# VH-VL binders against Large ribosomal subunit protein bL25 (rplY), part 2

Target 1, 192 residues: Large ribosomal subunit protein bL25 (rplY), of Marinomonas sp. (a6w1c8)
Amino acid sequence: MSLSINAVARTQEGKGASRRLRNEGLVPAVIYGGETAPVSISFKDNELLKAVGTPGFLTGLVEVTVEGKTEQVLVKALQRHPSTGAVMHMDLQRAQADKAITTRVPLSFINAAQSEGVSKQGGRLTVESKLAEVRCLPANLPEVLTVDVIKGQLDQIFHLSDVILPEGVELVSLLKGEDHDQPIARIGKSKR

## First folded at step 5 (VH-VL)

Design U1 (from B1 with heavy chain G57R; framework fv_barzolvolimab)
Fold by ESMFold2-Fast, scan of step 5:
Structure U1 (fold): chain C 192 residues (1-192), chain A 125 residues (1-125), chain B 107 residues (1-107)
Amino acid sequence: as target 1 above (192 residues)
Amino acid sequence: QVQLVQSGAEVKKPGASVKLSCKASGYTFTDYYINWVRQAPGKGLEWIARINPNSGRTYYNEKFKGRATLTADKSTSTAYMQLSSLRSEDTAVYFCARDTYYYDSSGYDEYFDYWGQGTTVTVSS
Amino acid sequence: DIVMTQSPSSLSASVGDRVTITCKASQDISSYVAWYQQKPGKAPKALIYAASSLQSGVPDRFTGSGSGTDFTLTISSLQPEDFADYFCQQSYDTPYTFGGGTKVEIK
């Protein structure tokens, strides 16, 4: 499944241009990075709302089509309205095939119910971190990272080093040293 | 061939309400905003409000907020404006107009590219 | 609200004349100006958008120019069908506002 969205180039800008765009149901954004100049663009707010609600849009690679040209980008920043949560502005960084990107990827914990800690020792998996920060080339970016807890016993703590890493993917915290191998989940005693 | 066809002339007494229609054809109704603009006899153009027919989202000129109500019916491709508590000063020709924002490679430009023929509203006792 | 001041309110011209109409915004509106033509008893018709872009189907004798606060509509060689009222409009911010109009009359 590729995630894609159309955008229109903004060729003329002023002090109130972003406010005007939002009043017209358009969300301003900027595509930057790579070897070409930054491009100011806008999205229809209803199309962007659907896209933002799609799993992977804010964490993965997105194809943006502007003036008939499609580019791969990563969402680097997103400004929301304080009360409505509506997207007000978006920063999109061009993905370069030969340049590593840093982003957060969801963690999936598998085989908890089959573990001895859960199935035989009355434990329950408690997730402490739902995301991990990765560094990899765009082509190697996974949609999810898995932690296999099948061998978990009651009171076992799982750490970032327990994450199953695909080829070419590094965990940013582990690059900083073993003292950054934080807990991500534990099998603890179930609440009544 | 884009066309906006408006309802016929209305004569109302002060204090009454009026509901005007604007039926769109020749394009995808939900892809374009509809604006309402009035013109009093011998006067200039005055913007009332805008509706996004897809979302139902509206924006009102503060002068008309609370008196004007915009709605849109996707099944009939028709936009409506209701104006309540009519006064003699509301006597005018009321236009609907399409806001030209098309999601394509042409870039961002915004203006009223197609207009309805207008509906005359006369408020008198 | 952004105020659009249009001048002149009326002018008289002959076929073949070069006509200029000006519009001044009360604040910087970049290039978000449209121009409309209105004939008696008819709805306005779009001529120019984004200050200088010609609407499809409009003759090239109509040109728009300007940015910031000062805008101009020019008709390079006035034709009989050009005798009408002309309005500028800003689309920079809501409420959208129009100039007071310019009546172009036959001399």
Scores: ipSAE 0.000, ipTM 0.452, lowest interface PAE 16.4, mean pLDDT 83

Design U10 (from B1 with light chain Y92W D93S; framework fv_barzolvolimab)
Fold by ESMFold2-Fast, scan of step 5:
Structure U10 (fold): chain C 192 residues (1-192), chain A 125 residues (1-125), chain B 107 residues (1-107)
Amino acid sequence: as target 1 above (192 residues)
Amino acid sequence: QVQLVQSGAEVKKPGASVKLSCKASGYTFTDYYINWVRQAPGKGLEWIARINPNSGGTYYNEKFKGRATLTADKSTSTAYMQLSSLRSEDTAVYFCARDTYYYDSSGYDEYFDYWGQGTTVTVSS
Amino acid sequence: DIVMTQSPSSLSASVGDRVTITCKASQDISSYVAWYQQKPGKAPKALIYAASSLQSGVPDRFTGSGSGTDFTLTISSLQPEDFADYFCQQSWSTPYTFGGGTKVEIK
């Protein structure tokens, strides 16, 4: 299901406008891309906090409603306060049905407990990368990418090329060449 | 059944402080914000502040910042508001109210779905 | 602060009448409007949230509409228990603010 959030258009772009918004419990953001002009918007701070905590919000398609108009967007950049972690700014890119998008998708590792490396060889699965950058059309964007580690042995390293790709989905790193097939997990010796 | 039960009426002199309580029951106290709202005799509603009982985080209306202090006790499911430096203009009924903040696919809905019965505070010399 | 201007301040109506109360925000607040009913000596009770969503347990003769800056509460067929004060409220930004109230009284 699509995640959604309401926003309000910002009319004031003058000096100090973003600071004033944050004082009111609002977070400034910009919607850009496509063939229409960028729109400055604001989100309610607490609504945004909950939305950001929802799986898929930062990685998937989000429906943003501004002045009764709903648009599909991707979160392309998010600025957090270094101490508090509060969202300070957000950049949202409009999704177009016929144009490929680039975003990060969570990796899910399945069958670790059933692998020889874990079940019989005393190993543990250690995840080194929790996300993978994908390129696909918006309609083909998966919620999760799966890595099946069932045949893993002790000391085995899993790479991006081990990810099970749905139709129409490409891994950005692999488009750059075989030397960009980075490790994402390993079955290593248990520490006791 | 959701209930918010507030403390009894208070009569104070100008310059005093008052601490009001709001005891929640019938739901998970830490899943909802608690707001404080007042109503002067014959007048409308005025929002004072909000607390997140889970984090202790607060937001204050600038008119009350420095005079109002919100706290919450998870062990007793009770929210408190202390208002200091009382003046005659603070004479009002003070309400606590629960703020729903569930996120779903339709978006966020923030509103005061359940209210306490109110505490009358009278400030007179 | 966002100012919520509510009208009328009072109205007289008969049982069975259609009653309309309006609320105007000083700036765009999307659909972040709630409506409350208050009877003498009692706390307010939620009727409508998110501009048009009916609170559970509230009769469906109450409807909310609007978005942006203009909002309306309608009671399609007024009942004796509906004579009360009504308030709109915005929850878009702090400080949360309320309309001045509308007293609905018997003709």
Scores: ipSAE 0.000, ipTM 0.455, lowest interface PAE 17.6, mean pLDDT 83

Design U11 (from B1 with light chain D93N T94L; framework fv_barzolvolimab)
Fold by ESMFold2-Fast, scan of step 5:
Structure U11 (fold): chain C 192 residues (1-192), chain A 125 residues (1-125), chain B 107 residues (1-107)
Amino acid sequence: as target 1 above (192 residues)
Amino acid sequence: QVQLVQSGAEVKKPGASVKLSCKASGYTFTDYYINWVRQAPGKGLEWIARINPNSGGTYYNEKFKGRATLTADKSTSTAYMQLSSLRSEDTAVYFCARDTYYYDSSGYDEYFDYWGQGTTVTVSS
Amino acid sequence: DIVMTQSPSSLSASVGDRVTITCKASQDISSYVAWYQQKPGKAPKALIYAASSLQSGVPDRFTGSGSGTDFTLTISSLQPEDFADYFCQQSYNLPYTFGGGTKVEIK
């Protein structure tokens, strides 16, 4: 896979052990789920910082290699330091080919500058939601979901139903009905 | 320190409406969903609905659609739930609770990490 | 809707005992389960999320395990403050649903 990171297995876990790891520049994490037992691991903080900054790492499938064994996982939770924002702990869930996963995927708005609302009517695209919750099999997980605003006019509001969905991908909010079709962007008058 | 503080106990007659509040502090109010859950005396937990305080967008359990209405006031960091056409079966403790971080790009599993203390609603003749 | 079946509905235990509570989902929910503790007259408190992840500040005697349809909460050495009601919850699909609860009472 395109996203990968190396980790080291840990034999002992507890509050004291996690604190000691962080003092050594290591970030504790746990791989769990599937049919195998949870595994306590750690990442080098420098490598994790680069990985977390990579698009798709926190929202997509990631390959984690521990002692030569590679597993596909999703980042299901992370804890950040309150003042520095540094990752202090991470929970990674194993992906299984036949089991649907639920995660948040970035929204990408395209063709705003080419829309009549922006190009001819003096409007500006304002994005209200950067993420959407999806459910799909791991193989169908997109890196990004696209909203095409090319036909947008001034004062037009775009909703979750305007998202272009790949085959096998559903939006969690829309599973509840059309009245949960929340606004995600608008073309409005420029304020400044 | 994250806190959710709910309004005081209410006693209502059948057919009336009630509006409960949940005041948030210690975090950015617009970054987290607020959920509403009820618990009848001696019974389990039942999820009612959730609101996105940033957009005002709501998601309702079908059982409560048309009777429950969720709103949020950004200026006071307060979420509200109004429940109409009250019946004796609506006698319960009502809780507000925060989901995990809404705007974080992480694939967090959603769960309720902080809860309000609860508001008792009694519906009797 | 996903139905969460929790067992037992109640149990009696002594301080120092190992306590196990189970929760079964009506369909595969992967690892999208959380566990909550509720003391009389109080709000629920998160213990476990994502089936096996310990909530910050929760004692390590609490462990969660399982995936798919079968989940367990284990208290390795019951303490006086652990006598409470316990609930599982699925977050795989809306509406969110809870197990019926397990009351852990002093023996």
Scores: ipSAE 0.000, ipTM 0.442, lowest interface PAE 16.5, mean pLDDT 82

Design U12 (from B1 with heavy chain Y33W G57R; framework fv_barzolvolimab)
Fold by ESMFold2-Fast, scan of step 5:
Order: C-alpha cells, then structure tokens, then sequence
Structure U12 (fold): chain C 192 residues (1-192), chain A 125 residues (1-125), chain B 107 residues (1-107)
C-alpha cells in the first residue's frame, strides 16, 4: 500500500520566511525526523487531491520522491482550511526500519450479515469506533485491522481486544491495561 | 542540466500579434512555474506574467492583461507567450525564466534561477 | 505596485575595489529580494535570493543584506568579470518589479 507522490524541494533556504503565500496549485509540506535535516517541499494540488482520496495515504506509508530521491514517510499532521477543507499544509515524518511508529489504522468489520445476531436474531451491526491507534515497526504497518463478528449474538458488544492483530502490531490502548479495552461495535436491534 | 531555449527573432508590424516559445529540458517541466520578462533597448526588466505548467493557472501584470496570453504544452515541455495589438513600445528582448519555490509553514520564497537566452521582437512600420 | 529604487544608476570602479549597490522598496517586503547580474547581449543570472542567500556557483565575494525596505548588494573585491549591470527584484507581491539597474563600469 505504498503510495507514491512527487514533490519539489530546495536545499537553499532564505532568512525571514514570510507568511504570505500567493501561489496557487502548490501545497507546502515538511519532511522531518530520522538522521537528516528537515526538508521543505511542495506538492502539486491536483496530485495531492488524488492521493489524499486514496485509501492508505493518510494512515499508511507513503513514498515521496524529491529530486530523484525516494523516502518513506507517514502523514503525521494535516492542516485544512476551516471552511473549504482544502489541505493547507502537511507534516511528514520519515519512517525508519528499526523504530516503532504510532498511527491510526481503519477498522474493518467482517461477517456481520452471516452472524446469528444479524441473520437469525434481527440485529444490526453499529460501529462505534472506525479507527484504532497502533504501535509497530513500519514494515508491520497494516492497511486495515479486521474484527470478525461472525460469532456475534444479539446485544453483543465488541471491544478492542476483539481486533485481529497481525504479528508485530500492538494496540496502544491495550498497552495501558484491561480497563482501556474500549467498545468498538455492537449488534443491537432497537438501539445504536 | 537545466536549459530554457527560446524561439528566434521576430519582426512585426504595428497591430500584429507574435507568439514566442520557450522549450524546457533537464528537469520535470510541470514542477516549476515559467515567467515572462521583457527588456526594452537600454532599459530595465519588466515582468509580464507567469504560468503554472501543471495546472495551466496564469497570473498577469495588469499592464499586459488582454494583450498577453500564456499557455504551456506538457507533451513538448514548451511554454508560449502570445502578445497581440503590437505597438512600437513593445520592441524589446523577451525572456522566459524558471521560478524556483521554497515552501514552509510560514509561506514561500521565489526567484528566477534559470533564464532563456531571450527573443528579440522588433515592431516597426 | 511595489516600486524598487536602485542607487546608484551607474558607478566606476577599479579591480580590487569594494562595490556597494542599494535597493529601496516602496513598502515592507520582508526578505523577498533577489539580485541578478546581466552582461551585454546576455540573459540575467541569479546571484542572491531571499535577500542574503548565495546562489549555487556564485563566488562568495558577492553578499546580500537587508530586510524590510532597505537592501544592499556588496562585491567585496571587484574582479574583471564583475563589470556588468545589476538588478534587484521583489517577489513579495505581483506584479513582480525590478530596480532600474546599476551599471558597474571600469574606471
């Protein structure tokens, strides 16, 4: 799920950068972290719009090519215009193979229609949390985390501990103990 | 290496139009804006307009609005400027120049890092 | 429009001299100033950007300074190849505008 996007960067930096931005069609971003200095870059707005709309771009590893050099990064912060929702700035953190990252990964609920709670007991799956915060090495970062609700009965509540974890992936909340095992979905008939 | 190669000299009559070209090589054409600047004989530099080759977005100096038209062809990495209703005062060398950008959360910085060799346009009766 | 005023319009100097060219903006333009060198029959070449940053490949005898409205280009020890016209430019707002130029001539 590595997405690839091209960026323009400069090695020359001026003193006293201004907050005046007149250019249309480019979105500023910064690549930071790792062993090398931060780099200021910009993305073409049409390419960035397509990329942001692609599953995994905001949650997974992204390959950014700058002046022929490709780096793997994570989107750590995204600043949007309050009214239009247009991306105004991005903070991109370099991924290092030997350092754990924390990010939010989408939850996918499977087999709801085949569960007894839905198919035989007239229930419906209600999702309470769409994302889970994970900690893992970059190589182990999943595109989605799966919750299998096939054995769900009417009124059953699913928790973070019901998430199927790939090898090397931990849920941040569960690292704090059992009292942080939050509800993420329910099979209910007359309630959410 | 980065190069901007401009079309050859033009001689035009008053009222005519001229279309100049600027062919880019040595970099990704759509990553940098192209500016057009003119210089009348013995005078200084005057900015005409700029174009984003990726989006086609243009910005014009008010003095040239309605007379100057910028376009870019991605398939040939070529920028064009058409100037209509030519007058004797339009006699000048016309340059294209690449605009390099530095972006950060505070804003941006820019300057013309590579220039074409210039095209001489002479307007005479 | 932002007006850029260069001083002097021309100067005569000898090899080894320190040359100073000044550029004044009609309003605060922060550090959005570039300096260009132009020789007869040639296109301009970038020397300085962001008021004080040296363009790659340009000798370090060229220095830029200033912020706000007052900017200076200095050549610490003039060389034969430095006899040329020099222009400042603001990129703070459109239309981008240039100074009137300074001709540096041999004495």
Amino acid sequence: as target 1 above (192 residues)
Amino acid sequence: QVQLVQSGAEVKKPGASVKLSCKASGYTFTDYWINWVRQAPGKGLEWIARINPNSGRTYYNEKFKGRATLTADKSTSTAYMQLSSLRSEDTAVYFCARDTYYYDSSGYDEYFDYWGQGTTVTVSS
Amino acid sequence: DIVMTQSPSSLSASVGDRVTITCKASQDISSYVAWYQQKPGKAPKALIYAASSLQSGVPDRFTGSGSGTDFTLTISSLQPEDFADYFCQQSYDTPYTFGGGTKVEIK
Scores: ipSAE 0.000, ipTM 0.439, lowest interface PAE 16.7, mean pLDDT 81

Design U7 (from B1 with heavy chain T100R D109S; framework fv_barzolvolimab)
Fold by ESMFold2-Fast, scan of step 5:
Structure U7 (fold): chain C 192 residues (1-192), chain A 125 residues (1-125), chain B 107 residues (1-107)
Amino acid sequence: as target 1 above (192 residues)
Amino acid sequence: QVQLVQSGAEVKKPGASVKLSCKASGYTFTDYYINWVRQAPGKGLEWIARINPNSGGTYYNEKFKGRATLTADKSTSTAYMQLSSLRSEDTAVYFCARDRYYYDSSGYSEYFDYWGQGTTVTVSS
Amino acid sequence: DIVMTQSPSSLSASVGDRVTITCKASQDISSYVAWYQQKPGKAPKALIYAASSLQSGVPDRFTGSGSGTDFTLTISSLQPEDFADYFCQQSYDTPYTFGGGTKVEIK
């Protein structure tokens, strides 16, 4: 389901204006891209903290409503306070139906317990990458990408090429060449 | 049902401090800011300060900086306002109010959707 | 600080009358205006938010309008329970500020 968050338009720009907003419990952000000019907005810090903690918010399509107008966007960057981790600024890119987007999608590993490597050979699945960068049209963006490890043996390494891809979805790393088929998980010897 | 229930009336001498409470129920206390507003007899409403109960972060009207202190207790869903160095001009009804960030087809809004019943503070001189 | 100038300070009306209260901001505040009703000895109650949106449970005889600097609260057919004080408020910037209030009293 699409995630949504409310925002407020802001007219003042620059470091001083952003500092003032943060003192008021607001987090500055910018929506950019498409044919429309960039717009400066702000989020209430409490709503943004809740939203950022929701699965898919930083990786999927988000509906942002500003003064009654709703746009679909992707979080392309965010700045965090070095010590506290609090979000200080966000860059949001407009999604266009006919333009490919790039974003990171969570990886889900299924059937590990049923694999020979785990069930019969004393192995344990170790996940080395929890996200994969995809390129697709907004309508084709999956909420999760699945890696089926059912045929895994002890010492087997799974790579990006083992990810089950829906129609219209490409892995950015694999577009750069087969040498970028990175390991994402392995079945290694159990600690028990 | 959303309720904000405030503490009882206070009578103080000039120079004293007062601490008022505002107990929230019927919603998730940490999801909404709490504002404090006062109203002197026969006069209008004056905003004092705001607290984020989730973080403890506060923002004060410059007029009240250094005298007002807002706190919140998550375990009891209670917000507090302490006002120090009381003067006769501080005689007023003090309200707490929930701050709603709301949107619909009409657009973004931020307003005080539920209010406590008020606490009368009298400073005699 | 944003100053909210409310007029009139008081008015006398009869049941069934159309009542109009105005509020002027010292700067453009878009639609960041709320209206509250207050009866003697009681806390304010929200009536309107975002300049024109009706709070749940509030009768539809109350309407808000305006944008920018000029805002209006209208009661289309005044009822006995509507005799009260009314306040506008801006939430565009801190400190949040209120209009001086309008007392609607019986003729």
Scores: ipSAE 0.000, ipTM 0.461, lowest interface PAE 16.1, mean pLDDT 83

